# Ledger of designs, part 474: VHH binders against q9y6x5

Target 1, 379 residues: q9y6x5
Amino acid sequence: LPPKLLLVSFDGFRADYLKNYEFPHLQNFIKEGVLVEHVKNVFITKTFPNHYSIVTGLYEESHGIVANSMYDAVTKKHFSDSNDKDPFWWNEAVPIWVTNQLQENRSSAAAMWPGTDVPIHDTISSYFMNYNSSVSFEERLNNITMWLNNSNPPVTFATLYWEEPDASGHKYGPEDKENMSRVLKKIDDLIGDLVQRLKMLGLWENLNVIITSDHGMTQCSQDRLINLDSCIDHSYYTLIDLSPVAAILPKINRTEVYNKLKNCSPHMNVYLKEDIPNRFYYQHNDRIQPIILVADEGWTIVLNESSQKLGDHGYDNSLPSMHPFLAAHGPAFHKGYKHSTINIVDIYPMMCHILGLKPHPNNGTFGHTKCLLVDQWCI
Key: E = the ipSAE of ESMFold2; O = the ipSAE of OpenDDE; V2 = 0.75 times the mean of E and O plus 0.25 times the DockQ between their complexes.

## First folded at step 23 (VHH)

Design um9 (framework vhh_8dlx_2; at its last look DockQ between E and O 0.90; V2 from the best seeds 0.80)
Fold by OpenDDE, look of step 23:
Structure um9 (fold): chain B 379 residues (1-379), chain A 121 residues (1-121)
Amino acid sequence: as target 1 above (379 residues)
Amino acid sequence: EVQLVESGGGVVQPGRSLRLSCAASGFTFSRYAMHWVRQAPGKGLEWIGNIYEDDETYYNPSLKSLVTISRDDSTNTLYLQMNSLRAEDTAIYYCARHIWGEARTYAFDYWGKGTLVTVSS
């Protein structure tokens, strides 16, 4: 029987939550499998870009999902959470569920993972749910496990997405121990439910399961605001994305806009597109706007308003607060092994290996994950 | 203070049309994309559509043929034109302001109190 893989994402699960809170179910999961303590995600550290990097192995400039909010100046199209179903935005890369179906004539399943309800390269997941935040985790899990058990051709790759603890992180801030403890306990309980369901169905021993996240969360404050309106008149530019990485489309001369913004705040770096640091791998795409503003950790860019969020993400991907974790269990993985760090793009070639797929060209390094796999040598 | 106030709701017969309005205040309206959402009795929130600063519009595919969203920046007003109303269109309708950079859980930061639309014979 072909190997099976379930990829699970809990949005905004900061890596160090594992050190600061109790996760009995997740710890049991880790004990019987592997843990990567820190996953260096891609810049910008936002949901759509990083989830697509996980399943493509590409930096954002390469797969084309460069933010949660995008604008294409040529077509005048907009991308956002509410209008994310146009294949135009996704077709610059091939996600693993498409590869899985096209290379091996297998089926894929998806519950709420970004891009899975969109036909990409004229291929959509064999089984999927249209995104609906109102659908419970239980229902999502039930559908995924049903498809894993009863599909023909068999489902060999499945994705499962959940919006917490990101939503709560935004609301309460990651430093709110009382509220975040409650939220994270619920997440651990959901992991318990996941494991229990898999055991009940007889899938646990044969199914490879990866539990990961797209990014972390940093504490924000009303005392750490950057007001763009204090630096530049709003008539001089169109805002495509705001905080903590603002995307600026000038309506006047770009240099003039840049000069007005370059000294706006000591807690914000201003880059012309061509001057964006190479380490971000965030330059070579037309969907990146002519000017970007990058706020320092914990600072919020605003438009003459206060921010309601007490936590946020999207900052420099080298910051530990932006990093998620990865845990895995199944026949492909060692038992009781911990690894310090990988890059988020490294997950793709690993998943391809597990599934016996030929990976598309990607930015991941298979060598970084060899120590997690039972069939590989770890040097 | 940011305020959004929906109006134009009421009881309407099936097949009729209705135009809802949303009056915005407390912020520069022209700088923001705006959304319409609705919630039917006993159901979750449903996204209807949005309009961007440049008047580009996007709609829920299930509702596209029935709705048109427009805006008037000179009066800070958002509109929702609904045609051929059905019983299943009965809901509280809300306008919401877009928040940049958010994903999932609806990218809105401010909501109106809503206006009730009841489609009944």
Scores: ipSAE 0.796, ipTM 0.911, lowest interface PAE 0.7, mean pLDDT 95
Fold by ESMFold2, look of step 23:
Structure um9 (fold): chain B 379 residues (1-379), chain A 121 residues (1-121)
Amino acid sequence: as target 1 above (379 residues)
Amino acid sequence: EVQLVESGGGVVQPGRSLRLSCAASGFTFSRYAMHWVRQAPGKGLEWIGNIYEDDETYYNPSLKSLVTISRDDSTNTLYLQMNSLRAEDTAIYYCARHIWGEARTYAFDYWGKGTLVTVSS
């Protein structure tokens, strides 16, 4: 029987939520499988870039989804949450579901993972849901399990995406223990429902399941605002993305724009593209703008307005608050093993190994995940 | 304060056209992408399309031939032209202000109160 894998993302699930809140169902999942306590994600620590890094094993500069808001000056194309379907944006990489379903006697299924409703290299997931935030977790799970049980050729790779706790993290902030406790309890209940559904359908023993996330969340405040309009006239640049990493396309001499911004606030760093720190791996793509502004943790860049955000993400990927976790269960994984950290790009070559796929060139290191797998030596 | 006020709704016979307007105030309108969204009775929100500050437009593929979005930055006004209207186009129509860098819920920071369009005799 071919190996099968379900990849699940709960958006914005900060790694230390596991230590600071109660998760009886997730903890039982971990107890019978593996945990990676921190996953170091990619810069910028935003949703679309990090979800694509998971499934390609590539840094953002290499896969081309460099932010949730992008602009291409040559084609005049815009990218945003509402306008994310043009394959132009996605075609700089090959995600794992494309590689998987091109194998003989294999299909891929998707419940709303970013990019799975786009024909990337003229190939769209074999079974998929168009993105719609009003579709319940139960309906997403029902579709995924139906496809895993009833498809010919069989579905061997499936993805499932859920918007929480990211949405609530933005609304309440991660330090609001009362509201976040309620939110996280609901998510733990959904994990319990997932496991119970897989058991009732006879999938649990032979399906590998990864539960992970794309990023964490940090606390914001009205006392931590950086007002761009107080530092530079808006007519001097085009704003491509705002906070916490602003993307600036100068309309006047680039050096003049840089000089107007460099002392705007001690709570942000201003980089010319060539000066972006090498550790970000965030330089070598035309979609990265000539100037970026990187706010310090918990600071919000605004345009002479107050902010409604109580929590945010997108900051420096070295910050522990930006890191998600990874848990996994199934025949490929050890039972009761905990691992400290991996890089988010390491998930792709591990998944390729589990599925018996040849990985495309990527930035991940298979050796970093060996200790999670029963068929590997942990050394 | 940021305000968005839709107008031009009403009862329209099938096959006819209608133009909706959205008057914007309290912010630099010319700087923002703007969106139209609708909600039919008993249904969820449906994104119609948007227009960026450089006048580039994007549409829901299912509505592309029915609608045209335009803007007039000199009057701070967003428009939705709807043609060949049908009963299924009955909905409350909202304009909304774009927010940069968000993903997965069509999050907008400011909405109008909406204008009702009813396609019937």
Scores: ipSAE 0.745, ipTM 0.892, lowest interface PAE 1.0, mean pLDDT 93
ESMFold2 (binder alone), look of step 23: mean pLDDT 86; pTM 0.866

Design wm1 (framework vhh_5j56_2; at its last look DockQ between E and O 0.83; V2 from the best seeds 0.84)
Fold by OpenDDE, look of step 23:
Structure wm1 (fold): chain B 379 residues (1-379), chain A 127 residues (1-127)
Amino acid sequence: as target 1 above (379 residues)
Amino acid sequence: QVQLVESGGGLVQPGGSLRLSCVASGFTFSASDFTAIGWFRQAPGKEREGLSDIYGSSESYTSYSDSVKGRFTISRDNAKNTVYLQMNSLKPEDTAVYYCAAGEYVRGSDHWQYDYWGQGTQVTVSS
């Protein structure tokens, strides 16, 4: 039988939550499998970009999902959470579920993972749910497991997405131990439900399962605000994305806009597109705007508006607070093995290996995940 | 369609208490982990201010602004599809029109968005 893989994402699950909170079910999952303690995600550290990086192995400049909010100056199109269904935005890369179906004539299944309800390269997941946040985790899980068991051709790759603890992280901030402990307990319980469901269906021993996340969460404060209106008139630019990485489309001369912003705050770096640091791999795409503003960790960029968010993400991807974790269990993985760190783009070639797929060109390094796999040599 | 109806507003002396109610129809707020009911207020000449919200299906999660924390308590009755705001230790600066709103969290939005609003109820705190 072909190998099967279930990829699960809990949005905004900061890596060090594992050290600061109790996760009985997740820890049991880890005990019987593997753990990568820190996953260095891609810049910017946002939901749509990082989830697409997981399933493509590409930096954001390469797969074209460069933010949760995007603007294409040529077509005048906009991308946002409420407008993400146009294949135009996704077609610069080939996600693994498309590869899975086209290379091996297999089926893929998806529940709420970004891009899975969009035909990409004229291919959509064999089984999927249209995104609806109101759908319970139970219903998502039930559909995924049903498809894993009863599909023809068989589902060999499935993905499952959940919006917590990101939603609550934004509301409470990651440092609110009282409230976040309750939220994270619920997440652990959902992991328990996942494992129990797989065991009940007889899938647990034969299914490879990856539990990961796209980014972490940093603490924000009303005392750490950067007001752009204090530096530049709103009539001089169009705001494509705001915080913590603002995307600026000048309405006047770019240099003039840059000069007005470059010294706006000591807690914000201002980059012309060509001057964006190479380490971000965030330059080679037309969807990246001419000027970007990058706030320091914990600082919020605002427009004479009060932010009610106590937590946020999108910051420098080298910051530990932005890093998620990866845990995995199944025939492909060792038991009781812990690894310090990988890059988020490394997940793609690993998944391709597990599924027996030829990976598309990507930025991942298979060597970084070899030690997690039972069929690989590792010192 | 979604409808929210506030009640319980009125005139109260400083230090007094009021309990506001918000009855929701057209949806069940407790059916989703990512649906929230929130309370807002707007005083004359001021911007609308978020005060408190409640969300969660099996378990309730609540939040409060600093301006009302320790004085106001949000709660819900799932059977009645009603959210309450218990307001204690009221101050003159609490005088405003209070609004109930329904919202949701959406993947990639990075914020809770309130899209449905009640008509509001007047709260006046005065000696």
Scores: ipSAE 0.911, ipTM 0.955, lowest interface PAE 0.5, mean pLDDT 96
Fold by ESMFold2, look of step 23:
Structure wm1 (fold): chain B 379 residues (1-379), chain A 127 residues (1-127)
Amino acid sequence: as target 1 above (379 residues)
Amino acid sequence: QVQLVESGGGLVQPGGSLRLSCVASGFTFSASDFTAIGWFRQAPGKEREGLSDIYGSSESYTSYSDSVKGRFTISRDNAKNTVYLQMNSLKPEDTAVYYCAAGEYVRGSDHWQYDYWGQGTQVTVSS
């Protein structure tokens, strides 16, 4: 019986929501499985980059999805939410579902995980849903469970993506207890539905399930704005991405643009590409622009005097507010074990181990996750 | 064919109340967790201002701008596919054309994109 794995992401699920809100269903899931309390994600702490890092084990500079908005100067291509299906953007890495379905007698299924509706290296997920935010969680789950039960060759790796609590986190901010409590209660109910559906279909005992996220969320405010127009005229640069990590393509001498920006705000760090801190692993890709601006936690870079954001993410990956959690349950995992932290890139080699796949070269460390697994010696 | 139709505007004295309605057709806004209906306004010579929105499928999630919080209340009747804006304690500064709009959450841009707009309804607050 081949090993099976379902990877689930609830977008923008900040790790400390587990401590600050009630999750009866998720806590039962954790009690019968494992928890990693903080997952250190990759910089920048945005949706597309971090979802691709989970499934490739690579830093953003190595997998090429370096932001949610990108520009490639050689091809003059722009990447965005409306044109994310061009394989050009994704082909710098091999995600786990491609490796999985190329094995004898295996296939992969996907319900809207970023990249799964793209033919990466001429290989698209064997079963997939095109991204459409209007499709309910129930329909996504029904498709995934149908494919897990009824496919030939069998589906051994599946992904499921949901936009909350990210959507509401941007709207309210993580500190809005009243509204976030209702949002997070709904998510806990969906987790309960997921577990019950798997039990009803006879999948629960033999399916490994990982529930995780790509990043957290921090509180923003009208009082914490950095007005870029106060520092530099629009005519001196092309703006590729704005906040909280601005990507600046100079139209004039790069040093001149840098000098206009470097003292713009005490709440923003300005980096020439070669000066980006090594700990970010965010330098060696042509899609990273010559100058980046990194706002301090909770600060928003704007072009005018206002912002509509009450919550945001994308900040320095050392910030606990940017970190998600990871919970897992299934035959590969211990029961009742809590672990303090792993790196998000460590998830990939762990998943490859569970599935019996040879990982591609990556930045993850299998040793960081071995205490989660029943077949490994832990110290 | 997606359509939004506002009604309920008119002339009202300062301190008065109005209830605006937005009837949606061509789609069911509560069928999606991530379809929002928002209220906006635009006074002559001013930028369009977002006031409030409502989204969700089984439960309603609402938000308010600081300019109207405590005075305006958004609500909906899913059976009628209709969203309301109850406007209390109206001021002359509330004089504007009021629009409803439908938007979808865009995960890559992390915002609600409002692509469908009603024709607007005039609200005039004066004595």
Scores: ipSAE 0.773, ipTM 0.914, lowest interface PAE 1.1, mean pLDDT 93
ESMFold2 (binder alone), look of step 23: mean pLDDT 82; pTM 0.837

Design wm10 (framework vhh_5j56_2; at its last look DockQ between E and O 0.89; V2 from the best seeds 0.87)
Fold by OpenDDE, look of step 24:
Structure wm10 (fold): chain B 379 residues (1-379), chain A 127 residues (1-127)
Amino acid sequence: as target 1 above (379 residues)
Amino acid sequence: QVQLVESGGGLVQPGGSLRLSCVASGFTFSASDFTAIGWFRQAPGKEREGLSDIYGSSESYTSYSDSVKGRFTISRDNAKNTVYLQMNSLKPEDTAVYYCAAGEYVRGTDHWTYDYWGQGTQVTVSS
C-alpha cells in the first residue's frame, strides 16, 4: 500500500512556544518522532502565502500567493479571505494534493487548508471541507481521519488546518503568558485528541504525520504605530495590503509616492519593487505592487485608525519570532531526533519523497531533511 | 438571522454597579472557538470603543480594554446563549450607550471582526 501522510497546521504557532510552555502531548509526539526546532518561513510571513509554500516548495514570487490580500492590475481582480476561490490566484503553482490526487489509486483529503477548496489546475481533492471557521477541530479531525481510514481510492495525503494559536495571538499578544498558556494548553490537548483518534482507528503506526505552522507572532503595542496619513494623502495611492507589509499602488507618479513615504518612519523600510532585497525572494511577480512598506518587528502600519491587535505577523522572515516549528511521526521518520533548522520550502520535497511523488520544480532542498528520514543517509 | 438584544442599562450613582445582558439568537456562540461576543460603548461626541469580549467553545477566553480592566467582568451563560457585563465602580465617564456585538475570527484576516450589533442600552452614571 502506498504511504500515507497527514499534514497538520496550527496557525501562528511560534517556534519558541515549545521552550516557554509545556506541551505534554506534543512532546510525546516529538519523543517518538522528530523535531525541527525552527523553520524559516517565506516573506511575507502571512497565512495564505506560507501555507501555499509548504505544499508547493516555492517562494511567494513563484507560486503567486504573495499576500492575504492581493490585486492584479491586468485583470483588476482582488484576492482576500472573502474572495479566495478563483483558481486564477492559485494556478501559478501545483500543490502537492493535486499531484497526489492525479496519481492512480490515490486520493487527497483536506480540512480547511488554504487553497484546498479551490479547483487548482482543474483538480480538487476528492474529499474536502469548505472553509468555515465555525467548524470545530473535532469535526475537522473526524472527517480527515474517516477519509484516511475508509476511502476508495485510498486517501494517501491529507491536510488539517486550525486557526489557533494565531487568533488568540492577535488578541492577547505572544507575551501574555497567562492567556497564551491557556490557549497553548488547549492546542496541546487537541494534539492529544489527534493522536488518540489515530490510535483508536489503527492509523497511528502506519500514518506519517507532520505537525507544523506557517508563522510565529510578535508583540505589538499602541506605542509602536506608523501612521501613513501623516506622510501621504490617501488620494495618492490605493492600499492593497496594510500591515506589517503594506502594498502600495500609486495613483500618481510612483516616484512622488515613494518620496513621500521613504522617510515616513525610522521603523519602516520603503522599497520600490525593483529594490526589494533579494533575500526575500519577493520581486518577480506582477501581483507584488510597485511600492512595499516593511515595518520593523513589533511596529504596526496604520491609517487614521488605532490597532486593536496586540500581536501580529508578516514581518521579515529572518526574525525568530516569525518562525514556526515542525514535528513529525510515522514510518518515514526517525524516533527521538532533533534538528535545528530548515527552510519552509524544504517540506515539499520531503513530503513528495515520503509519498513517492515526483516533485514539481521547487525551491526546496531535499538534503536539508535527509536526517529526519529513516531511509536516507545522514551525514 | 442573527439578533442581539441588550438589557440592564439605566441610571446609577458614581461608585454603583450595573449588570448588562446580551441575549444572542440565530446562532450559538459557544459552538465555535472563533465566535466572539463583545461589549462596546459610545459616548456622545466620541467614537465607539471596545470594552471586552469573550470567545471559545469549551473554555472561555476574555479580554478587556485598559479603561475597564479591574472594574468590568464579562461572562456567559451557554444554556441561555447570553453574555453579561458586570460593571462595578462606575464613573461618570462610563456614561454611554452600550452595545453588544457578535464577531468571528477568519483565516487570513488576522483580526477579529464584529458584524452583528445590538440596538444598545443607555447607561448613565450621575450623582
Scores: ipSAE 0.912, ipTM 0.957, lowest interface PAE 0.5, mean pLDDT 96
Fold by ESMFold2, look of step 24:
Order: sequence, then C-alpha cells, then structure tokens
Structure wm10 (fold): chain B 379 residues (1-379), chain A 127 residues (1-127)
Amino acid sequence: as target 1 above (379 residues)
Amino acid sequence: QVQLVESGGGLVQPGGSLRLSCVASGFTFSASDFTAIGWFRQAPGKEREGLSDIYGSSESYTSYSDSVKGRFTISRDNAKNTVYLQMNSLKPEDTAVYYCAAGEYVRGTDHWTYDYWGQGTQVTVSS
C-alpha cells in the first residue's frame, strides 16, 4: 500500500510548553516516535507564512506569502482575511498536496490548513473543508479519517489545523500559567482523541503522523508599546501590516519616512528593504514593503497608546519564544529518538521522501531530518 | 440575525453590587470553541474599554482586565444562552454604559474581533 501521511498543526504551540506543562498524551506519542525540540521557523513568524513554508519548503520571499496582511506593489492587490482565496497570492509556489494528488492513484485531504481551500495552479485539495473556525476539532478529525479510509483514489496526504493554543495565547500570554495550563490540557486531550480515533479505525499502525506548529508566543504588556503616531504623521505612509513587524509603504520620499522612524524607539529596528538582514531571507519579493519596522521581543507597535494583546508572535525567528516543536510517529519514523533542532523548511523535503514524491526546488535540507527516519543512515 | 440584549443596569452607591445579563439570540455561543461573549464599557469622553470575556464550548475560559479583576466575575448559563457580569465593590469610576459583544477568533488575525454589539445598559455609581 502507498505510504500515508497526516500533517497536524496546533497554531501557536511554543516549543517550551512541552517542558513547562503536562502533556501525558503527547508525551506518549513522542515516546513511541520522534521529537524535534525546537523548529527554527521563517521570518516573519506569522501563521499564513509559516504554514505555507511547511508545505513548500520555501522561505517567505520565495513562496510569496510574506505576512498575514500584504500588498503587492506590482499589481496593487491587497491580501486580507476577507481576500485570502485569490490564487494570485499562493501561485508563487507549489504546495505538497498539489504535487501529491497529481500523482497516479493518489488524492489529498484537508481540514483547514491555510491554502487548502484555494485552487493553487488551478488545483485544489481533492477533499477539503472551507475554512470556518466554528467547526469543532472532532468534526475536522472525523472528515479527515473518513477520507483517509474511504476515498478512491486513496488519500495519501492529509492535513489538519486547529487554532489553539494561538487564540488563547493572544488572550492570556504564555506567562499566565493558570489559564494556559487549562488551555494546553484541552489540547493534550484532543491529541489523545486523535490517537484513539486512529487506533479505533485501524489507521494507527500504517499512517505516518506529524504533529507540529507554525510559531510560538511571547508575553506582551501595556508597559511595552511603541507609538508610531508619536514619531510620524500617518498621512506620510500607508500601513500594510502593524505589529510586531510593521510594513510601511511611504507616501513621501522614503528616506524622509525612514529618518522620521529610525529613532522612534530603542526597542524597534527600522530597515530599508535593501538593509534587511540576510539571515531573515526576507528581501526578494515585491510584496515586502520598502520599509519594515521590527519590534523587540514582547514590544507592540501601536497607533494609539494601548493594546489589547497579552501575547503575540511575528518577531525575529532567532528567538526561542517564536519556535514550535515537531513530533512524529509512524512506520517511517524511529521510536524514542530526540533531535535538538531543524529548520521549518526542512519538513517539506522530509515529507516528500516519506511519500515518494519528487520535491520542487526548495530551501530545505533533507540531511537535517535523516536521523528521524528508519530508512536513512544518521551519520 | 445575531442580537445581544443587556439588562441589570441602574444606580448604585459606592461599594454596592450589580449583576448585568446579556441574552444572546440568533446563535448558540457554546456551539463553537472560538466564539466569545465579552463585556465592555464606555464612559462619556473616554475610549471603549474591554472588561472581561468568556469562551469555549463545554469548558469555560475567562479573561479580565486589570481594572476589574477581583471585583467583577463573568459567568454564563449555556442553556439560557446568557452571559452574566457580577460587579462588586463598585466605585464612581465604574460609571459608564456597559455593552456586551460577541466575538470570534479566526486564523491569521492574531486577535479576537467583536462584530455584534448590544445596545448598552447604563451603570451609575453615585458620588
């Protein structure tokens, strides 16, 4: 039978939650599989960009989903939560479910992974759910397992997405241990339900399962605000994205805008596009604006003097607070192996290997994940 | 259509208590893990201020602003589709119009958005 893979994301699952909270079900999953303790994600450390990096193996500048809010200067199009299904935004890359289902006798299924309800290169996931946050985890899982068991051609690649702990992380912040422990216990129970459902349906022994996330979460505070209105009149620029990485399109000479912003706060770095650090791999796309502002960890860029967020993400991808984890179980993976770190772009070539797919050109390194796999020599 | 109706406002002396109710119709707020009911207030000449919210399907998750934590308690009765705000130890600075609102969390927004608002109920703490 062809190898099968289920890719699961719990949005905003910071890697060190595993050390600071109890996860009996996830720990059992890890014990019988593999753990990568830190996954170094891509800058900016936001939901849409990092989910697309996982499934394309590409940096944001290369796949074109460069933020959750975007403006394309060439076509003058805007990307937002009300306009996220236009294939224009997604067509700069080929995600793994497209490659998978174009193979003979294969299909793909999706429960709300970003992009799976979009016809990318005129190809939409073979089975999918339109995004709707009101749909329960149980219903998402039921659809995925139904498709894995009952589809012709068979579903060999499936994705499942859940909004927690990101939603609660924004409300409480990661330092609120009382509230976050209740949130994370629920997530562990959902992981237990997932494993139990797969066992009940006879899928568990022959399905490869990856449980991962797109980014972490850091604590914010009303004491750590950067007020842009105190530094520059908002009429001098168009704000494409605000915090913690602001995307600034100047309406006047860009050097004048830069000079008004460069000393705005000691807790913010201001970059002309040409001067964005090379380590971000965040320069070579028309959707990256002429000036970006990068707040220090835990600082919030605002237009007034208050913010409602107690937790946020999007910061420098070198920060451990921005890093998720990766756990995996199944016939392709060792049992009881721990690995310190990989890059999030490495997940794509590993998944292609497991599925027997030829990867598209990408930024991942298969060698970084060899030690996770039973069919590979580690050293 | 979604509707939210507040009740329970009035005039109270300092140190007193009030209980506000928010009855929801047109949706069941406990049917989704990512629907929240929140309480907000706005005093004359001030910005609208978020006070507390409650979300979750079977398990309730609550949050409180620093200005009301320890004095106000949010709760809900899922069978009645009703959310309550118990306000104790009231102070003159608590004088405002109090609103309930329904919010939702969706991927990629990084915040809860409150799109449906009640008409408000006046709370006045004398002196």
Scores: ipSAE 0.825, ipTM 0.925, lowest interface PAE 0.8, mean pLDDT 93
ESMFold2, look of step 23: ipSAE 0.821; ipTM 0.924
ESMFold2 (binder alone), look of step 23: mean pLDDT 80; pTM 0.815
OpenDDE, look of step 23: ipSAE 0.899; ipTM 0.950
ESMFold2 (binder alone), look of step 24: mean pLDDT 80; pTM 0.815

